# VHH binders against THO complex subunit 6 (THO6), part 5

Target 1, 367 residues: THO complex subunit 6 (THO6), of Arabidopsis thaliana (Mouse-ear cress) (q8l4m1)
Amino acid sequence: MYGDATNWNEDEYRESILKEREIETRTVFRTAWAPPARISNPDAFVVASSDGTLAFHSLNSLVSQSASFGYSKGQDVMVAEPERVVRAHEGPAYDVKFYGEDEDALLLSCGDDGRVRGWKWREFAESDVSLHLKENHLKPLLELINPQHKGPWGALSPMPEINAMSVDPQSGSVFTAAGDSCAYCWDVESGKIKMTFKGHSDYLHTVVSRSSASQILTGSEDGTARIWDCKTGKCVKVIGSQDKKSRLRVSSMALDGSESWLVCGQGKNLALWNLPASECVQTIPIPAHVQDVMFDEKQILTVGAEPLLRRFDLNGALLSQIHCAPCSVFSISLHPAGVVAVGGYGGIVDVISQFGSHLCTFRSSSL

## First folded at step 18 (VHH; from g05 with S30D E105T)

Design p04
Fold by ESMFold2, look of step 19:
Structure p04 (fold): chain B 367 residues (1-367), chain A 119 residues (1-119)
Amino acid sequence: as target 1 above (367 residues)
Amino acid sequence: DVQLVESGGGLVQAGGSLRLSCAASGFTFDRYHMYWGRQAPGKGREWVSGIKYSGSRTYYADSVKGRFTISRDNAKNTLYLQMNNLKPEDTALYYCARWSKGDYTFDYWGQGTQVTVSS
């Protein structure tokens, strides 16, 4: 028996196994619903992954793919084909945000390479852009690059990663949370740093803009959250313990729509603050480390190092608990219609209806 | 209690190789960027190479690029410098240094290990 066909099959089998392992070891760090996210028809969202890609998916296409997969592969999680994929970063892509709500919205991403990149969403998503891109890869409209800093012995700092972004269209600004313990305010039109927020003693995990007060809030590995005046760049309040013995990172933060309520995820706790009163009103214990939080009206959604999406009221009462497909969940994104996308370990995204049913579950492909 | 202990130096002929090690203790090693620096006799310190806390990115001074390789093993709290094709101008005391949090400086470095490259 001659082995040329056997050698061909063996090489293809080896390659397929290695590819499957790569996909299964990937992490989704952020999902974001595409504009117009305020409409009731949840169709499109973007997935930022540890391989540095942004993948655009259509829910309709995902549901169609899910039906086909169910007949062919048993209990394995489907690998979905994206409508479009872009290599946005060298190293992991940590966050995505949309700047603007209408036809001229920008898709923004940030990552381990210390860059923010921006794309015109219409060009990213529409068929006319796809035709133009057959010959060329889509070029970003915007690129912001973190500063490197001079040190002793002639050294430069490592390029600081960007772990999170917050947008403030009212001021034309994007805020970044960086690995050099600073946050930065960038002017979107000029692409230049407008303000630097220095005071944390360790890298930042999260940043939230509070445009009604011309403030931002930052959460850090140093165990504190800080409120900053955007006009002066000065820290106006430190939230949480400054004692080294209280070393739990502030991993996530969110403001409600009024910008009066702040929820902080810190270790295995949620801390709820009323900002006008400058007072911590409630602490909610969580069984696993908190990795993302958000408000849905006056309710708090949270995910963490467990396969659960939890919902609480402002009094700390558990309202619901839904099993999620990723065993560790890094991202919540909520459509106005109540559909939720969660993403996390294994490259898995789970799309959950407003009633708690799973619409689809998949691993995002970078192909 | 922060300690950085370099080892692996010695005398080597030009064109030879050495591997330096730096054993770290007294701090959470995988949360700090690490660098190698060197100081030739009677001269100031200069940086040689750096590596991010995760090991994901490495940096090299132009004088050593392509010849030296920095690496780290965060499970063993150890930093390495593989030095190939050594030249007499590489003769120096080599230091392992920790990049400070929040400042743009080194906050700790070891006693160093001597590398001497002959003709």
Scores: ipSAE 0.558, ipTM 0.824, lowest interface PAE 1.4, mean pLDDT 85
Fold by OpenDDE, fold request of step 21:
Structure p04 (fold): chain B 367 residues (1-367), chain A 119 residues (1-119)
Amino acid sequence: as target 1 above (367 residues)
Amino acid sequence: DVQLVESGGGLVQAGGSLRLSCAASGFTFDRYHMYWGRQAPGKGREWVSGIKYSGSRTYYADSVKGRFTISRDNAKNTLYLQMNNLKPEDTALYYCARWSKGDYTFDYWGQGTQVTVSS
């Protein structure tokens, strides 16, 4: 059937191709499970993507949808509409964190535009589903803007991107890892910078708060991790190879629940540190570049430039390897029930049960 | 050794256009923010335009907004400044400068290329 070429709208076609490409090239940079809420579905999570959007999804809804589509193993990834979508940033959204432990928590995001934006989670979650299509310009309650420093000739520094965040509700602080090689401590109430951590020689990939010690740890493109005192702003320790030539970027970091153990993603290695002893106790080789790492009690979970979720014990033994839907995975997040959400290239999210079964796999639809 | 070499300057009539180039060598170009500055006769040096290392964001002085476009080709280690609708007040020695992230300063700049706009 030679379709009537006369009604071919080139502009529409072009737009469709561009949209398709956008969808195909979208990347989930971070997933975060929502804190338990009395009123809302406890199994909800937020997805931050390369298009600057935050998408809210309900696990129950996703599972129900997945069951209805009877997805045989070989079919295209389900496209799921989020409960809510917000354009949070100009450019990519790189990280999402919840500030607080209950329904009154703030949803925080950061991105390439050098901003942290915060919303009341309750307001974010309760918004009328019917407004899905409209860029619900939910005005953020919090907006933090990275500083531009004065330079010579009347120039300002470029706006540094924020690549990662960490929160410390006990101190009322948000920590950011920025593209200008600095970490910043922000006062959440005032919206002002309380402390600047300067010392890295290249941009920061990650930051983790060690609240029990009033410290933060930063990972940098310069191949080092640094431990900082939050009270003084001074670097307490530099972690990394003394050989500058062998330094690989520290792309991700995580602390265990006791805050005594640190795991660093460094190139194709995981480095496990005992912080009190200030010693690297284990180096775990990974076949692909590490992109995210976290602790699950006494186990290490990692994802990276491969379609796999790997689990290790503290001795470096591989416990499990689970296939995940994204070909490159940028985020892993753990629900208290043991469910893992992984997100990555293609805007694909894979939710995996504690037993390694796939609960749902979907592409998050964006604005 | 870090080198920045500006080119493309010359004499142009008011309303004309020029494209400046800066060839960078001796460092990883795609890891540095780059700027254009200029110094007019009898005046101090002023920034003109800046571009992030990735090219994702550009900055312009108010005096050149809408007329100048900064760009970069990281594969060629080259910075560009397209200057349109040139004015006599744009007459200056133009410098390519590398931004130092840690020091919030320009750590290297070239010898400059002369742009002269006649009325």
Scores: ipSAE 0.889, ipTM 0.968, lowest interface PAE 0.5, mean pLDDT 91
Fold by OpenDDE, last read:
Structure p04 (fold): chain B 367 residues (1-367), chain A 119 residues (1-119)
Amino acid sequence: as target 1 above (367 residues)
Amino acid sequence: DVQLVESGGGLVQAGGSLRLSCAASGFTFDRYHMYWGRQAPGKGREWVSGIKYSGSRTYYADSVKGRFTISRDNAKNTLYLQMNNLKPEDTALYYCARWSKGDYTFDYWGQGTQVTVSS
């Protein structure tokens, strides 16, 4: 039966191909586990992607689906439908954070559009997917918009993107790392900027809050990290090579639970800093560019431009190397139970147990 | 050395179109936001249009919205301004300018290209 080629809708085909390509080229930039206080779904996480969407997933649901999909050894990654999807940004969503520790926490996202948007996590998680597939159905409770600065000739600066966020609920603050080389402290209640941190010479990749010291730390494309006093807005310390030519971008940063240790992803290196001593105590070479880093107690987890999750001790010894599904990984998030979610290129998320076993691998379905 | 060289200006009748180009050199073009400005005779310099380093966002002065289109080719280190439905009021020396992120200013601009729109 020679399929009647006459009904070939070229436009539909084209659209389908474009859609497939879009899905295949989607990138997960951030994963974040939901606060444990959620009684109904303690193992939920949010995925921020290059298409500007936030997708809410349940681990239990994913694992169940994966089990049903059969271990077909084949290269086919399961496509999972999220519990909820929101188009949060025009352009990529780069970071996701929870503001608060309980069921009343805010889900915050930032993106290329220079905005922070916040939702009540409860409302976000409990809403029926069917009702919210439409764009803008779930209105954010919080919206922060980066400032445009006045320039010459009557021009305004471009809207700077927000590449990363950090939260300090104790001070009622959200910190943003922006494309204009500045970090901003936002008052969550008023939605206003409380402080601007200016000093980097290039755009910021990352920001972390050190609440115990009323500080933030920023990492920049300029190859430096800076420590800032939140009260004065002044830079307290510049961390980086004195040689400008040797400076590699600080792509990611993380503090340990004590907030005394800092790890920086800097090019193909991890730099471990003792903050009280203001010294770099260890440099760990990585075969690929580092894209995200975090602490797991006294261990360092890192991912990057390779399909690997690496774990190190504080002495820089490699403890484990686990293959992960994304060929390039942009995000690590750790569940309190020791489960790790990694996300990266292809819109792929890989959930890995504390033992290195893959619990589920999936792509989030697109809106 | 940073160089910006504008081209494509000329004489055009009202309602006509021109495409301006700006060739950039001496810096990493794809890391900078770029703008077009203009200065009409007897007037101060005014911004016309801006584009982010990635090309993902564009900005226009109200006077040129809907008529002008800014674009860039980062591979060619070139900024463009497509000007349609030109008006006599658009007569000016047009400048390509580099935006300095840290200083919120234009740190470099070219010599300009003259656009003259006849009534």
Scores: ipSAE 0.889, ipTM 0.969, lowest interface PAE 0.5, mean pLDDT 91

Design p04
Fold by ESMFold2, last read:
Structure p04 (fold): chain B 367 residues (1-367), chain A 119 residues (1-119)
Amino acid sequence: as target 1 above (367 residues)
Amino acid sequence: DVQLVESGGGLVQAGGSLRLSCAASGFTFDRYHMYWGRQAPGKGREWVSGIKYSGSRTYYADSVKGRFTISRDNAKNTLYLQMNNLKPEDTALYYCARWSKGDYTFDYWGQGTQVTVSS
């Protein structure tokens, strides 16, 4: 009685349900705008997701898709089709950065598989590979692989994940924050480790380069942030919560353009440091755990375990508070034109204009 | 107090199977990598298998690859080792071990469970 069409229809239905679950259970860990030197208007950005994919989206295409989707109904978050996608990692992709601002900028990603992978951005963005292929679409130009360490009984350590990157094209370097409690400086041209920064007692969440002082800064699950000399690999300062007994993970850090101001997200606080003075000049309480921070000139943007994007001045005054679609937000990406992309739980990305209005809201589709 | 309690060992004929369990308590299990190790009579300890804190990655010694499967249930704080196609050289006391944070060693292991494989 039952024919092939019945089984074929059931298989399509089952696949549809599985795709819905995959999209709704994803997390966007990082968004990054494409280099502004090549595109003056905010248009292109990349989304790194918990499924290990990198997806390139065009704002113009997203606005077009949003209009066709019927967004005025307000019942569902639109699932957007990316311009390009690649499976960059086994397990989550945690960070994405652009290395360089010129024609040859590299798109770098890192993830749970302990690898940094890099592509030439123009090849990634202009690839003719289909979005729906089931295979890895593009071979990376760069692959950096974390070291494993020998232990007792002949064991090797697990492959340490890479949770964050910072780029310093001036020195030809990429810095990684790893799950083995170390940060690493990699030479981009050779792919070799130039320096290892060892001293934290738990995995690292964040790393920021401070090129003007030949330093990097790291933030760790151990509740400390550290400043390191890039030439020697030595830790020159340990910073964090003043209450050592109550230290919480340092989840995020950012430097302003002068590299004189540092903001650290730790628990439900932002700590603002003036680095030349070696002094914490302000602590700003936040109602939810901080998950990302950045500077916009002398203003601080922050997101966390709540559906809000907050902006503060250096005195700690709240300048704005904008509701975001993800209920927990892991990433802020700021375009020089003032447009912000935030991403988080549910695979949701929200794009907010310089005036605080929502340009689009979507769930990023993947392979 | 950190405790690791192995169970599931016993006498089995060559070619047989056993499943070992390790009940963990006294720490946040899902934040630690876990390993199985073993020690045959008169020999030193050797690693057998390891698993990342999340369960996302597994590792095997060459002598057991393809025959043993490590797994974990983080909701139940339990580590497992499925041992198939057992050989007499697999006879040993099997230990559940916790990988230390911040260095490259095991900081705790249990009393072990004896596995004896007869010809």
Scores: ipSAE 0.550, ipTM 0.842, lowest interface PAE 1.3, mean pLDDT 85
Fold by ESMFold2, last read:
Structure p04 (fold): chain B 367 residues (1-367), chain A 119 residues (1-119)
Amino acid sequence: as target 1 above (367 residues)
Amino acid sequence: DVQLVESGGGLVQAGGSLRLSCAASGFTFDRYHMYWGRQAPGKGREWVSGIKYSGSRTYYADSVKGRFTISRDNAKNTLYLQMNNLKPEDTALYYCARWSKGDYTFDYWGQGTQVTVSS
């Protein structure tokens, strides 16, 4: 029965090659560090990918796998085995956030299917589950579904995607940036929309909550950022050009810990705003299109359509550039201890120590 | 100027097939949801099918599910409707339409292309 053995071997070989190509063609859209927990000793984070999966990884396991990878000699970037994987969305998963800051937190994801899904983080992270019991034993606790809009001829809008989330547990809220040009405030307990923020003329890329002022900030494909009063739903301020010929999307935004400083990524620029003064105090040119920004205290981290993690001070001085493994980077996530995870094209995640050294580089495996 | 130009209509016998095309110009096609609608003689307009700006999701009226397939080629700025197993009640003027970003309506549509299904 040589034909049977030959066919079996060829099927396994072909599956292996197809899986490698699928992993290499993916994009990581978001990484997120899990809250400090009583999970054994791994530092944990979650990877949201273009195939709609969320993958849980522990840093200790990644470092161990990285050491073992050198003995195989087969690949330049290892494919890491996650602790847990779930298929959260049909189509890409665009964002991941934790609602709450302890072991009872919800792991939230949003994606192209217009849904937010949530799981208890402790249930997601429980260490007693065997590898054969992954995805199919983990059902979401929470599901938020974007509204579809009625139009003429009996038509409904397509389900608007959800591109980004911001959480505010103090108010019991999750804010979403949607493809229908609206942001929404959702009540986590009821799962219902508490407020709709309508005024942008094109889909939203980013949303940031400013809890101290009961505000949110949104960034849009229409080239503007907007500040909204959460209590009334009214737009308080419009930032950016309304000139139709200057359609540079606002791709990313971040607030510092005081919620007084705002950084916006727009095209090949960072704009730094002091919100109490309502002034743009600095514009920092970037050689590539900006795809994510965040604050590390009073320093600005940014990534974009290039394999670099850049760091600036508030005066716009470049403090460092670190080469990243993804050729285009969509996500920065910062652990309070200073460890940074970046993710992007090729399904690649790069974990960088507080001192700038690479702790591990990997492609997250999929279902 | 925004322009939507339908083509591919004609006379076909019941059970036959047609492929409609809609050539779009004057706007960034891959940033708009697109729809097909139709209007039978002496009747109101009704939607037929819709497709997300990316092409990632498609939607169909119950009367055409399983028989019609909407698609788009964003590189060619063209919307398509493959119509199979046509019935006499599919006889109508077929329009492509652009879904508005600022409100919940169609903001532009073409002149339409006539589809006539004979028994």
Scores: ipSAE 0.416, ipTM 0.733, lowest interface PAE 2.3, mean pLDDT 85

## First folded at step 19 (VHH)

Design q02 (from p04 with R57K K101R)
Fold by OpenDDE, look of step 19:
Structure q02 (fold): chain B 367 residues (1-367), chain A 119 residues (1-119)
Amino acid sequence: as target 1 above (367 residues)
Amino acid sequence: DVQLVESGGGLVQAGGSLRLSCAASGFTFDRYHMYWGRQAPGKGREWVSGIKYSGSKTYYADSVKGRFTISRDNAKNTLYLQMNNLKPEDTALYYCARWSRGDYTFDYWGQGTQVTVSS
């Protein structure tokens, strides 16, 4: 129904187009499922995006919205209103993690501005956000700021971006992978750096904590992964190609539940490592660049520069390939129930069941 | 090979303006932080301004804050420095420099462009 042309507000129309374009050009860099809470909506997750926002969504709400709009196969991606949205960073938010396992967990985010910010998840989730998408200025409980380095000519380095985080609640620590080629161990209680891990020759893409061994692993643009002792700060091993010419960036890493197996995304390859043996046991070729990887028990899940979610066994056999809504996928997160959320280009999140069915596909509305 | 080529320098009267350019080649420009430095006669090199790889954040020495503006066009592999309200003390050879993330230093810089401010 072409509305009454007489009441056409050009300014409103222009604004609507601009908002739409903004949403369409947004990228989801990370999704994270919330820990199970007694009081809060089960099956909630947070979306970190290129515009610096964190958006909280409830799966139940999304499914209900989708049903109301009669979304049939092949229809345009639904724009969903988040339960809450916070402008967390200046510039892109690159990672989001939960610190803790219950309702008292902290929601942590990091981004291009070189900051880690943390909120009480309970407060984040329960806030009566009146229906109007007002930028909620929820003050963070935790703020960690990367150090600037002294350079020549009296210069200070720019604030290094934080590209990834890993948490170790047992030690009270947050680990960050930064643009200054260093990883940092932060004390969550004091907000101070406990340890600096220096040795990579280029910026870090990823960090994972191996709590059982008091170690962290880092992946870098320099084509190597490093294993670090958290007590001494020393690099105990360098893994990857020793040939500088053939080095592919380590873009993503994941540990299995036993923390004995490591999978690395390196260009168009997955490398599977047995850490106790310090051996690469399998290399899996991928048709596209890998952008994220994780374990699901004894299976490897991976996404990348293609609209596909791939599942492999530890022998490198392809178990399944599922089409994803984003044309380029930057994040995969697994719910305990076997549901997978993937996020990527276009601000699109695709929630996929353990059976490969699409439960919900959406874009978060803009602030 | 990494190359940085500065241009846009010249003679200007006090209170005048200049715009410097630095053409970068031989590396992925949008992955590196870039800086301007300068060296006045008889003095050591000093940093002037810096900009993050994405252009999202800029930094200035106190001596040029509010007068100079650093910017970059990553599509053109070019760094800029808009200099307004120039002073005789700004007379120097101006360098474009690339920040090395792993070494915490400037690993490459150009030949420089001369800026002379007359009283």
Scores: ipSAE 0.745, ipTM 0.903, lowest interface PAE 0.7, mean pLDDT 90
Fold by ESMFold2, look of step 19:
Structure q02 (fold): chain B 367 residues (1-367), chain A 119 residues (1-119)
Amino acid sequence: as target 1 above (367 residues)
Amino acid sequence: DVQLVESGGGLVQAGGSLRLSCAASGFTFDRYHMYWGRQAPGKGREWVSGIKYSGSKTYYADSVKGRFTISRDNAKNTLYLQMNNLKPEDTALYYCARWSRGDYTFDYWGQGTQVTVSS
């Protein structure tokens, strides 16, 4: 007989179709390359998604799955099984960072639930495959919880989301950019707030540490970036303008290796600042809204509300433009070997070699 | 200009239900936490319910928990309050309010809609 009802479960089929549609409607907000480790799987990265999950993937597994998938069956994107996955947050997971570089490094995540959660990377990444891991239940070692604020009429604020993190393992600090218009410095050892950075008039999108000057930089919905003294918590510089022509959120920021150059993504522009000179040196127009930026030495990588990874020099000249699989891209992650991971709409991650060729493209499987 | 317009109030007998609506305009609605507050005759304003910008989490004052449900439709820029099992002490002018993330206050609210619950 060519198939019968006992070999086909309608409920399992229906659940499979619903799960596929859920995966296709998700967004990857952050990818992060795992640090070089003496014991852990090499060339691994973590994907943080709008469903609140963190998924660990290895390149070897992805290449193997991609080869057996054989894109000849259709034009759709492969759904890849991660090595490990946990539900780290209620609501979207917005950022992932590694705190430390040795076997005791922490994998940190933050999200819409106003929490930073941390796991030992070695324990998260290593497979001791057993029945106790079937629920993908791994309890975090660290949990930082944003403060709620008193408001009028007896109200408390909703729990402020955490949109971005920056880490400084030498000082034992993690910096967060929060939905309450503040940034916070947390002592990782005690789990307590060491410093509050208050002055923005709207929520923060991004935070970057400038360790050479004991500073952090924040970018806000209020249209400004600010530079803060980490020792005093005082704002030492406001970058940008509140006027109508400059009233666009600062969505992303990055410093170069010297910490002298700052690039800000703001609307459909990149603004390049030389910090010692306190001057905006260059504005680079972008056809789509900028969603992430970073430096690769003296070159600027950027992604946005379009399926493109662009690279510019400091003079604003376009050096390369690579098509990306997500139709809108929220994250750039650069490995020291020059391999780039980008992630965005549709739950899609695209891994691009140092030569600009695509190594693999996939949707991360969900819980 | 930011505008918040409440509707759906009225006269209702005890035990009855009402659904309040708040039409929002002049701002990007899905970026803001929203609240309902109320003011009974001769009393100060008090919060009733709040909802995160995404709709993912809701908050209720103890006096209304289990009876009222806040919701939002970000595609229609509308905030709702479903009020069930109404009591005479729920009689008040009901306001929707926008949370200011920078000041931790309500920076805009509407004229309000009157809810009157009879015995």
Scores: ipSAE 0.553, ipTM 0.814, lowest interface PAE 1.7, mean pLDDT 85
Fold by ESMFold2, fold request of step 21:
Structure q02 (fold): chain B 367 residues (1-367), chain A 119 residues (1-119)
Amino acid sequence: as target 1 above (367 residues)
Amino acid sequence: DVQLVESGGGLVQAGGSLRLSCAASGFTFDRYHMYWGRQAPGKGREWVSGIKYSGSKTYYADSVKGRFTISRDNAKNTLYLQMNNLKPEDTALYYCARWSRGDYTFDYWGQGTQVTVSS
């Protein structure tokens, strides 16, 4: 019988309870599918979380973990063990992008600490380092650090956060949407700022590269989206409610493959723009605040402050509506095979097949 | 409409303590850095303390470091300043201020709350 079990169990029990609560309070801000390797690794993706970690997951491993956890209709959500995890940021990690298309790609992340950090994806995914054998600190190959600003009376601003990235490997650039109301173009090789895009009156939520026109597009808390010439850094167009309404942030944007169609999430609406015509063609009402959008060919995928993944055509017709496990969803990522990962509140990620069936649902664990 | 309403000021003896509060409304409080500033009689405004929008980092002017503690409760949209070991030179009108992300200054501040420290 346990002679001193009460005191020993109490300390371990308290730590166990605190860990469980910490896991359940996390938010997934971004998922990203890894590019295919030149060898067969087609199922990898990365999860960026509010605790500042990036977690690599294998779909094969997730399905295996899900089977051993026991079948559930979403009542209980398993806590998945990642293949690899790194602490990429102090504070939340907000976005993840791959720079490049193959196994030589860089895994880029940005976060609340005002940094972009980059790792060679193959080294990240295939390192000798085990989560169980040593510290989970993999040193980045690339580190970009936002400018810090002086304030009145000698005050120094906190480091401006980086909320989103867009990559343009053809020009060797990464674009950041920052908390200081600016977007920046960074040269990946030198790590230096090539261009600053200043004109928004509040922090930026999103940035999208329009390579065919040498432009970027930004969406801001100030209620506007802006189109910028990348060569001059000048704003060429302001879109949105700054003159009639300025309260609703532009939370997300995406371009289709032709770069002719832009979809913007603003409040409870999707606005569809034809950029050559410079006109808003369609407004699609959404029952909840829009938090991410993307194109799948000529179809629009969207998620928001509700547990739903919706798909629309360019005419605004609802094509599908799939229930997602997170009660609020911040990220959509689409694999070329049609598999979708969504992530959000509770640290929950839901992986949905090209046919709309759920392949697995899990809470992403961390360090 | 952005509004910042300070409270908690008053008369206190040197060595005493006060806790100031600032109720914020009309903006997404947990996305903005917040500061306390003050203005002593016959002097210009000066910064006192600042806190990152998440609460994860705090900043203090040299004159108050170690004596004042800034904090925030993002669920209640409230900013706080705990002032300990008060000195007569801390006598001032204390303002809650919002950091402007667009021009790197303070774009909104409240009417202030008077703190008077007697010897």
Scores: ipSAE 0.430, ipTM 0.744, lowest interface PAE 2.0, mean pLDDT 84

